# VH-VL binders against q54qk4: the designs that were tried, part 3

Target 1, 195 residues: q54qk4
Amino acid sequence: MNLSEDVLKGIETLSDEKLINDSVFKHIIDTCFLVILKKKTESDLFDNKAVSSVDTIALKQTFSAFIVFILESMKINYDQSSISDLLEEHKLSSSRIDFISNYFKEYRVAIRKHLSVTNFHFPHIIDVNWRLDLFMKSNAVEKLNTPVYLINLTTEQEENVKGKVQFAATLDQLQDLVFKLRDAQKQIERSSIKS

## First folded at step 1 (VH-VL)

Design T06 (framework fv_tocilizumab)
Fold by ESMFold2-Fast, scan of step 1:
Structure T06 (fold): chain C 195 residues (1-195), chain A 119 residues (1-119), chain B 107 residues (1-107)
Amino acid sequence: as target 1 above (195 residues)
Amino acid sequence: QVQLQESGPGLVRPSQTLSLTCTVSGYSISSGYYWSWVRQPPGRGLEWIGYIYHSGSTTYNPSLKSRVTMLRDTSKNQFSLRLSSVTAADTAVYYCARGWFGELYFDYWGQGSLVTVSS
Amino acid sequence: DIQMTQSPSSLSASVGDRVTITCRASQSISSYLNWYQQKPGKAPKLLIYAASSLQSGVPSRFSGSGSGTDFTFTISSLQPEDIATYYCQQSYSTPLTFGQGTKVEIK
């Protein structure tokens, strides 16, 4: 599995028991799986009293990173052993790995069915300065009852100034956006090499 | 605001099936949480029976698994327990409870329903 | 199955006393331990979750600590309304298991 540096950092934050205690950890994992299945929204992330002491930005980054991890794991059909090995490499405890493994066992079939119906392939974001926050909604698109994804695009500029752009997109629009972002990142890399 | 209420026969004959229903108000059972059954024999401690997740997926205590079935009725906002082939050892107060997701602690409980297994 | 052992099985203390109950797991359960209070004829009530987190609406005199296999529940100043049986419960793995309970009485 080829995950961006930002996604791996978010996963490593899940191993830090000072920042993310066990109650917060379990709540994040549960919310991620249920959001993918359209049973919860990002707002449900904040309904647990244990999260009141956790930095909101850290919660959102960890949530977004783990959503990407689930979807990439499903996309490439990572087996349970491979998932456990990757999480262990990124410093999660055996109890936290077991908790995540049980959620994959519980929801793997349902998520694959959901992704198959929507014809969805989750994007990989190459540049560390770009983050895609995926929020799933129960609301259907006006036409054909197609699901709509609420997208938060976070950009980081010099001096750690973060820009935030929010919009609703269909699966096709999301795929187009990711393709364009990937192409832009490749062009930037090519310019850097040639310079 | 959230309330759980058990209902069902208080007397069951040996070898028959114990059947209980939990009616939930103030929260939709299809929206989340682990909807659980816990029992307590008279003068003894608590024993977890199983849960049904909001998706319909179930997990049962291995000691009872061959006799237990849990179902949900989302239209009535209810979930139920069926325990087959009962004996006197199944005499207990039966509680339904809501398990907070992730941590699996029980934050809301029904009042409990005493079921006596007797001829 | 993970076995939960509570000690003591019962205790008698005076109003204002500090009361301590311990719970031991047969294997490591990290911080996946909850504490409940049960009064006669009533359903259990959640007091502490995740070993040390106080449930909303629960008086601050109740606290929990510990990790791994050894856990402690404390009432810093016992009140008459605290007479009850207290149970620990592990949520690390299914089947979920409870301790046998500690009966707290006033002298």
Scores: ipSAE 0.000, ipTM 0.446, lowest interface PAE 16.5, mean pLDDT 76

Design T12 (framework fv_tocilizumab)
Fold by ESMFold2-Fast, scan of step 1:
Structure T12 (fold): chain C 195 residues (1-195), chain A 124 residues (1-124), chain B 107 residues (1-107)
Amino acid sequence: as target 1 above (195 residues)
Amino acid sequence: QVQLQESGPGLVRPSQTLSLTCTVSGYSISSSYYWSWVRQPPGRGLEWIGYIYHSGSTTYNPSLKSRVTMLRDTSKNQFSLRLSSVTAADTAVYYCAREVWDSSGYYPYYFDYWGQGSLVTVSS
Amino acid sequence: DIQMTQSPSSLSASVGDRVTITCRASQSISSYLNWYQQKPGKAPKLLIYAASSLQSGVPSRFSGSGSGTDFTFTISSLQPEDIATYYCQQSYSTPLTFGQGTKVEIK
């Protein structure tokens, strides 16, 4: 897994029990998984009184880093032992690793289904609009800039309900997503004509 | 296009409260981002004063926190700065600025739009 | 607080020269460093964010590099319009802090 220095720093901040106590830790992890599933927004991160003592930038860095960690783990299909090994390497306690592992076990299927809808198939989705934003991060330790596309997808779902998905992707991930979306649209069109 | 404009008195007496307002056009301050105040004493460098998040949450520079208050007026699309008990050391050009940030896991954190600045002189 | 130190405090160079400014953080800030240009009587203008990313509409002669504590800003071929004071700024932690500025003048 290739994670930027900023993402790794955010993950290491989750190991700092002086800065991030157990209540704050659990709230951050829970919010990250539910944001990916569109059941919460980033604003919900600040709805817990326990987070009032945490520096806002550090809280945001940790939240964003862990979102990336979840999505990247899902993309490369990291198993539980690989997830646990990486978190141990970055100084998380066994109890915090177990908490995160339980969330992966509980939500892995739901997240995979959510990502599959946006990446490959659209049952009852009749309209898909999207746009992208680009920014680049520098990591001088590795002498590499990582270009990242910020993707906003707008979908029209069952019962004419509009939805929106936002995520970060590399150029290769974006190209793969575009290809899969085009293929899914062609499949839907062919099926409709045959009926 | 997003535009920020400072307004308020250019002269404040020592011990009084400095009050400035930033009017934002082209973007709603309640939608997203951090809305900041930065000052610059004549001939010197930049000093961050604080920010207000779109939710109304504030963070102030610890060196100024006992004297600073930031407020948001979403109906007028404005945010304001109050700095109490001013002295000659508070004489500066005051800028309002938007700090971008996103929740995607990659965040640039930078000031993309600035007001033109408002000079506030503290003198008797 | 994270202290940002720029070097040099001022420089004079000729049109077409390569200009280099350095910025040091008192602790690691990863790549959370921005560079701003400020002309007399004007607000600062963002040139570089995330240590090395060029802001839209900014000429390619401006570049940035570095991570951790040591950062460099370069103008590859100085133009007359580049006369300004340049500031680095860390966005890693509050309070947000700026370097003291580097004044760039033409000989």
Scores: ipSAE 0.000, ipTM 0.446, lowest interface PAE 15.3, mean pLDDT 75

## First folded at step 4 (VH-VL; framework fv_nisevokitug)

Design P01
Fold by ESMFold2-Fast, scan of step 4:
Structure P01 (fold): chain C 195 residues (1-195), chain A 118 residues (1-118), chain B 108 residues (1-108)
Amino acid sequence: as target 1 above (195 residues)
Amino acid sequence: QVQLVQSGAEVKKPGSSVKVSCKASGGTFSSYGISWVRQAPGQGLEWMGGIIPIFGTANYAQKFQGRVTITADESTSTAYMELSSLRSEDTAVYYCARDWSTYYFDYWGQGTLVTVSS
Amino acid sequence: SYELTQPPSVSVAPGQTARITCGANNIGSYSVHWYQQKAGQAPVLVVSDDSDRPSGIPERISGSNSGNTATLTISRVEAGDEADYYCQVWDSSSDHYVFGTGTKVTVL
């Protein structure tokens, strides 16, 4: 795993039980997982009085670092022993490592599914002028009443260049994708107006 | 699906102790908090304390400090609350409840009636 | 100590809107949670994090929180909404869970 020094220092801050007690630790970890799943926002952590005793800069650095750690661990399919070894190397106690490990066990499948749907690269707007057209080609395969759709996403970069991305998604993942694409489209539109 | 199942009703004499159990099933027991909340007849909810089983560290409301002990056994997914030096005003329904990230209680046990009488 | 004050009772006719308030200094900076308790039953979480509704809770139940007052709103009230309602916060300064004084909602 190729984590920056700042990310590793943020993770090491989670080992400081004087700065981050067990209650605050629990809140940080849980919020990080739920933010990745779009069930909470970062404001649910930073605006919550439960963490008011923690230095704001330290809290932001720790939150950001741990989000990156979860995402990188999931993207490269780190197994539980590899995750535990890294956390131990950065001075987390066995109890805190076990706590984080239980969250990975519970959310690993949901996060993997979420990440498989939402991996999009958006080049800088001044370099390319492109638009997103969602073209859905459904091939519903029912296995244990869980339909899976094969999705083709078409992108137009330059006037005569079209890209295609294919992936498989459940209905829940497709709904998440539509939400994320709407957000990305709004950002592209805002950037085009301001440029 | 998460369920919390508590031990049965107890009748105790003043000065004795009572120990109530709360067994969790479904979901992850160790990483979630378990709190104890009581309710005297006709009164509101009162937090007594809680524990995060994986850390083994309990936190108690000041009113109950010194009389209440909260413990957990991860191997049986069971939390315990022991209240000592019982008096008649300790007569109440005692609930266990699972706490979550923003410190709310998402699942509750059915409650255990503890009656303190001579 | 930090205290959450609720009105002791609220009476409402079927089909109307009930509003239960939870008052405390700067409660808007806290995450407020709401529980419904029917006679002889354990409390049930009906609103978490000021305004989030757990799965299975009717859309008629909603929450808000700003300034010195959090509010639980029950629209198009039904007989089954008759219960005691409690607000709750975590107070990090005292390291305590704090429950409101409770409000009995009676559906006329």
Scores: ipSAE 0.006, ipTM 0.533, lowest interface PAE 9.5, mean pLDDT 77

Design P02
Fold by ESMFold2-Fast, scan of step 4:
Structure P02 (fold): chain C 195 residues (1-195), chain A 118 residues (1-118), chain B 108 residues (1-108)
Amino acid sequence: as target 1 above (195 residues)
Amino acid sequence: QVQLVQSGAEVKKPGSSVKVSCKASGGTFRSYGISWVRQAPGQGLEWMGGIIPIFGTANYAQKFQGRVTITADESTSTAYMELSSLRSEDTAVYYCARDWDTYYFDYWGQGTLVTVSS
Amino acid sequence: SYELTQPPSVSVAPGQTARITCGANNIGSYSVHWYQQKAGQAPVLVVSDDSDRPSGIPERISGSNSGNTATLTISRVEAGDEADYYCQVWDSSSDHYVFGTGTKVTVL
């Protein structure tokens, strides 16, 4: 897997138990999978008592990084041992790796099918909408606005079904996500007659 | 651990409808697709359609569009296939089968014989 | 519509090799899966993704796929291999599963 430095930093942030405790960790992972499955939105990331004291930028960074990780893992059909090895290399504990592995085991089939349909129909039904939001560091001394982008992916299954995937990303995370999604789309296009 | 258990054999009159059930156990029902495949006596396998329960959406083979309906009840981990306007040529064993990951069927139900006769 | 053609029957002697073909234009670009169905039973997956063997399937069963023909090979055939065999692909252009016409293997 060729993940960008920013995505890897986001994943390593998930190993920091002082910044991201177990309750917050579980909430981030759960929300990532359910957002991809169109059962939750970015708003659900912040709609939990466990995250109220967590740095908003770190929370969004780990969320965006892990979305990219899920998409890349599905693109290359990473098995559970490969996922575990990569997460261990980036310093996640055995318990956190096991939690993530259970989510991949539970949802990989549904996500694979969803992403396959989305990538196959990319030229016709995927509309990527970008929105720039400014976030202020919440402390007693105002520092700098950190620009992030709200990403809205519109997907359509057949003629009559539409869905949305929503999340926030920094410019670097956005550029990496776009690259990964385009690469995955190209790979599936080259292999569409193999499906 | 994964098992798909189907409802029992049915005998139906032409023009009626039949609804076959497929109860999943041992795996996560919501996260996998369930397809329906039929086999007429002495004939080959024919895909009818499938559903991904977590999305609530079903896809149908063109031949069966308009007279087949595939549904899922997540609370009971059960998928259903209802075929209407039955004809004698609908006499077949109907199978449910699991998988959408790499687009093959890893587990199959035992089959349900539907006989359409006057 | 994309169609997978198999020979209706293949006869093979015990201990010999049976080859079951699945033909379609450019099938080598598809991932081909194979099912074994014994009389009165549900199909069983015996080969996935052209050549992968599920747990519990003997090594003497293998698959290949190139050009216009995918092949299921059963080496050192035993009486218990007598069954109907079906190839299958996913046709992403139509969002449909496609099964082959089926091959009855008899061990004589």
Scores: ipSAE 0.000, ipTM 0.454, lowest interface PAE 15.6, mean pLDDT 76

Design P03
Fold by ESMFold2-Fast, scan of step 4:
Structure P03 (fold): chain C 195 residues (1-195), chain A 118 residues (1-118), chain B 108 residues (1-108)
Amino acid sequence: as target 1 above (195 residues)
Amino acid sequence: QVQLVQSGAEVKKPGSSVKVSCKASGGTFSSYGISWVRQAPGQGLEWMGGIIPIFGRANYAQKFQGRVTITADESTSTAYMELSSLRSEDTAVYYCARDWETYYFDYWGQGTLVTVSS
Amino acid sequence: SYELTQPPSVSVAPGQTARITCGANNIGSYSVHWYQQKAGQAPVLVVSDDSDRPSGIPERISGSNSGNTATLTISRVEAGDEADYYCQVWDSSSDHYVFGTGTKVTVL
């Protein structure tokens, strides 16, 4: 997997048990998977008492980085061993790696279903809607001054059937994700799509 | 404070349809999911389906596929659940509940009693 | 289809501890949530994400989740704790919310 430096730094923040305790860690991981499954938005991350003592910028960067990590892992069909190896390289504890691994095991099928992966064909990304949001939460975080883009991805597979995915990302993470998705789609189109 | 306010009790004949409304206030309607959960007299809670208004996509429990339709109107912050081909066993209290946050239901409507009787 | 099994009823004396189990294969990998429902009322969330307690919920109510069993624990039970309790998970494989069978807690 080829992740930007900002994404890797966000993942490494998940290894810092002084900055992100186990309760916050579990909440971040859970929220990331549920955002991809259309059950949460980034604002849900900040509406939880568990995160009230955490640095807002670090929390946001880690959240966005992990969303990108999940999507990239699904895009290239990373197996559990590859996921575990990457997380271990970035200094996550064995217990945190096990927690993430269990989430991938439980949610992989649902995420694939939402992304509308059929047989040997990558979903067509036909529409990307960007919205710039600024989140402020007095209980969990005083305010977030870092711009965040709320992304709605519309995918079309066969006969006008559309799927949608929503997540939040910084501008750099959004540009990296869009570039990589378009590059991957062009590569698949240049090669044999049916294989 | 988030509130979910549902429409009033309904009495329907077998074979007809019913449409229950759930109006949300005190929060951001579009960013949260709304689920419908029913409870037959003396029975447990049963999830029927839900919708995430911002995505415009509804998800239904297999048991209700083909009979239930869940919609949302973001301009009025109102979600709807329509159940067709009503049978006596559809007699139940129908709840709407907010389900976007952390995969649970944090706010519930007061419930709507639907009685199906000839 | 993933199913959450609860005992139908639990009886407990005032001041003692009630434990309500929610059983399913590998439930420890799920986030388990708990609802309290008093007669004639809508359910109320009492535990979220295995062990988190929403504001307004007494500290006597706690949750845990590991292996094949999640547990709701009510310590120093009071008459007001008498209610039906339901566990709940999201089953990602089917994209469905699943409720437990429910447990009626009676304070004797």
Scores: ipSAE 0.000, ipTM 0.430, lowest interface PAE 15.8, mean pLDDT 75

Design P04
Fold by ESMFold2-Fast, scan of step 4:
Structure P04 (fold): chain C 195 residues (1-195), chain A 118 residues (1-118), chain B 108 residues (1-108)
Amino acid sequence: as target 1 above (195 residues)
Amino acid sequence: QVQLVQSGAEVKKPGSSVKVSCKASGGTFRSYGISWVRQAPGQGLEWMGGIIPIFGTANYAQKFQGRVTITADESTSTAYMELSSLRSEDTAVYYCARDFSTYYFDYWGQGTLVTVSS
Amino acid sequence: SYELTQPPSVSVAPGQTARITCGANNIGDYSVHWYQQKAGQAPVLVVSDDSDRPSGIPERISGSNSGNTATLTISRVEAGDEADYYCQVWDSSSDHYVFGTGTKVTVL
């Protein structure tokens, strides 16, 4: 698992019970899983009165780090013991590890199913279609201030089954997608020349 | 199979307190939450509060803060709900229910009828 | 406080379809769970996470959730489906479980 230093720091912040008490901890974990499943938004955590006393930088760092951790764990198919070992290495208590492990057990199948239809599975891309949706919008205020793009991707999955993925992305997210797509193309090309 | 078994019916006078128990068996008591939900005669379900035994901290619905105390004893796999300053309006069936990580209630106790009368 | 509104009662003939609604602002952003409560008994989870059926729950019972309305659908209704039904969400903004007002389903 290749996790950046910022992600590792965010995970270790989850071990600090003075910064993140048990009530805040459960809200962070719960919101991360449900945001991935499209059942909640970031605002369900950040606008919650229960977290108002928590340092916003620590809260944001922890939230984003744990989202990345869930996604990377799914990507490399980490089993329960591997997840527990990594969290223990980064100083989480046994009670917090058990709580997180229960969430992975409950949601693993749903997340994998959801990611296959809502997220970009680069190695099986067979066609890319995108449309520019020329409006600027901000969810923080009613005013328009950020352009978004509507992206439609066609992917080939096992048994030559084609799927579509649709999502809206900001310019920064689109830039990230382009770089990841180029990396995926290199991976595919490398695999194609393999004996 | 997970089973939640509650203590028996109680008859209490106004101003007294009641403590209801909920013993869990067959499942993981420590890492799952236990919530208390009551139902007054002819009324709907009302969440009172819950505890995740592994963390040891309880969370209470605003309406019951100051009157309800929820505790857990991991050695006996038993959760408790104590309600003080009882009123006639507290007459209800009190249920314990296992909650999965603050999401839904997958197993319920049989209920405990608490009657508050003079 | 976030409130889930259900119709007080629904009447349905045997073999027909009963639909029980659960209304709230942007409820589609929540995971909705449904409980069946027969007279004198504890509630039983019949639908979790909008549309998932727990083991032992018949395929005649299904759920959906979008926009401002979640719906529990009971197809080919049987006398044994007569019960009170409650929807439920976890409201992270208030850190509370919220139950719907309840719907009595009468089969006749």
Scores: ipSAE 0.006, ipTM 0.517, lowest interface PAE 10.8, mean pLDDT 77

Design P05
Fold by ESMFold2-Fast, scan of step 4:
Structure P05 (fold): chain C 195 residues (1-195), chain A 118 residues (1-118), chain B 108 residues (1-108)
Amino acid sequence: as target 1 above (195 residues)
Amino acid sequence: QVQLVQSGAEVKKPGSSVKVSCKASGGTFSSYAISWVRQAPGQGLEWMGRIIPIFGTANYAQKFQGRVTITADESTSTAYMELSSLRSEDTAVYYCARDYSTYYFDYWGQGTLVTVSS
Amino acid sequence: SYELTQPPSVSVAPGQTARITCGANNIGSYSVHWYQQKAGQAPVLVVSDDSDRPSGIPERISGSNSGNTATLTISRVEAGDEADYYCQVWDSSSDHYVFGTGTKVTVL
């Protein structure tokens, strides 16, 4: 698995028991899985008293990194042994690895079912909107003037041409991107030759 | 692992243009925004503009609109800032700085001194 | 244009507390970030989002923000804290990063 440096740093933050105690750790993991299933939002990350002493940006970055880790693990169908090996390489304790492993066991089927439903209806456009929800930086903090989102675009590809594009964007920029993608799709359909 | 490395010092004549580079290493280049901030000798920090490489779109401070152009080359993970119609008042250290969707700068380049003199 | 005003200088003895203010109308509604710049070096982020410390920044450095004043507090000052300090906000109405006027902290 090729994870970006920023994602790896977020995962390594989960191994730092001075920054992320067990109560905060369990809350982050639980929230990540439930956000993927659309049962919670990123704002639910902040509804636990245990997180009040944790740096807000570090908490959000760790949350986003772990969401990416779950989705990548599901996409390439990482088995439990591979997941455990990667987490051990990044210095998580055996108890924290076991906790994460139990969440993968419990929610793997539900996540696959959710992903299959979103892919049924024009994967690229719907996938972009769906991924936006997963990587949104919550604007629940009143002082943030404009919400900015971390976006992950996956391209349809044949086996040996795999790429992922990550970027920061405002909601207006994302809406513009979605419109441009829709226009590009319509343009391709209009220019197709039927003879 | 994240590091921003800028091009070397430049000496320019009034009326000319200067183009400064900022090469990013570590992380995915397209995953963040790059801003340019300058500092005249003995003065404070002044934001000039920002680019989000994946969109290729740049936003500029009103004071520099029409004189500054910020671009990015994702294939080399390099951002550029070009300032035209140089005046002696443009003598400054020019910094590139990274914003990872936070509206603050977590990593800075080492700075590039641009001297404008006749 | 939105402007952040800082005192030009603050002098403090080792072991004492330095307080650097950043003033602007209703700055408490903004997220304030702070940078430390040592002579001949690039700025370094020391406080983000009013009061959050990046990894590696000592607990002696803290921030607060309310009403018309944001404050950077450096407790138990050390010689290595001698630097220029800048506050910064994002002003969404102009899509502009705004820096404060800067404060030179001298450790005597």
Scores: ipSAE 0.005, ipTM 0.435, lowest interface PAE 12.5, mean pLDDT 75

Design P06
Fold by ESMFold2-Fast, scan of step 4:
Structure P06 (fold): chain C 195 residues (1-195), chain A 118 residues (1-118), chain B 108 residues (1-108)
Amino acid sequence: as target 1 above (195 residues)
Amino acid sequence: QVQLVQSGAEVKKPGSSVKVSCKASGGTFSNYGISWVRQAPGQGLEWMGGIIPIFGTANYAQKFQGRVTITADESTSTAYMELSSLRSEDTAVYYCARDWGTYYFDYWGQGTLVTVSS
Amino acid sequence: SYELTQPPSVSVAPGQTARITCGANNIGSYSVHWYQQKAGQAPVLVVSDDSDRPSGIPERISGSNSGNTATLTISRVEAGDEADYYCQVWDSSSDHWVFGTGTKVTVL
């Protein structure tokens, strides 16, 4: 696992029971897994009064580091033994390691499904479908009361492995995307003719 | 799916102690908190304290500090609440409930009636 | 200590809307949870984190929380909604769970 020094320091902060008590630790770990699954947001952690006693910088470092740790662990398919060894190297107690291990067991399948859907890692775009939707959110009603296209891209990854990428775009963003794709296509044509 | 099953009703004398058990089944015990809440006849809900079994850490409401001890046994998936120096005012239904740290209580035990009388 | 005040009782006719309030200074900055307790039974979570509804809880039950008042709203009230209702918050300043005083909902 190729983690930056800043990420490793954030993980090590999780071992400091004076900075992060067990209740706060539980809250951080739970929120990290649910944020990856799109079931919670960062504000569910940072705005929660339960963590108000924790230094904001330490909380931010710990949260960011642990999100990276989960994503990298899933990406390289780290087994439980490897995860435990890394966390022990960075001074987490056995009980905190077991707590994290139980979350990996519970959410591993869901995270894999989610990451498969959102992986935009050099796929081939072979199909475009879109749908006009209106997004309404309690805090953004006035700003998001605008027609938005929900775009589905069918992609081909690694020899007939098909995937879909979904994203939302405003009319202006769609126009920009169309123009850029058209320009890219013309540039390819010009290169082919000259060569 | 998840179920919390508590021990049966108790009748105690003033000055004695009572220990109520709460056995969890159908889910992961160690990573969840278990809180204890009591309710005197015709009265509201009152939080007494809680424990996170995997950490062994217990936290108590100030009113009960010194009289309540909350423990957990991960091997049997059972949490315990012991209340000492019982008074007639301690007559109540005692509930265990599963919490997620500072999140809500998602499952509750059926309650245990403790009667303190001479 | 932080205290959550609820009206002792609310009476509502079938098919109408019941509103149960939970009052405290700046309660809008807390996450409020709501429990329903029927006679002789343990409480049941009906609203979590201000407005989230657990699976199996009817859409007629909803929550809101802002300023100094959190509200549990029961629309199109049925006889089966007759129960005691309690609000709850975590008070990080005391590391203490706090329950409201409770509201008895009677469906007439």
Scores: ipSAE 0.063, ipTM 0.587, lowest interface PAE 7.6, mean pLDDT 78

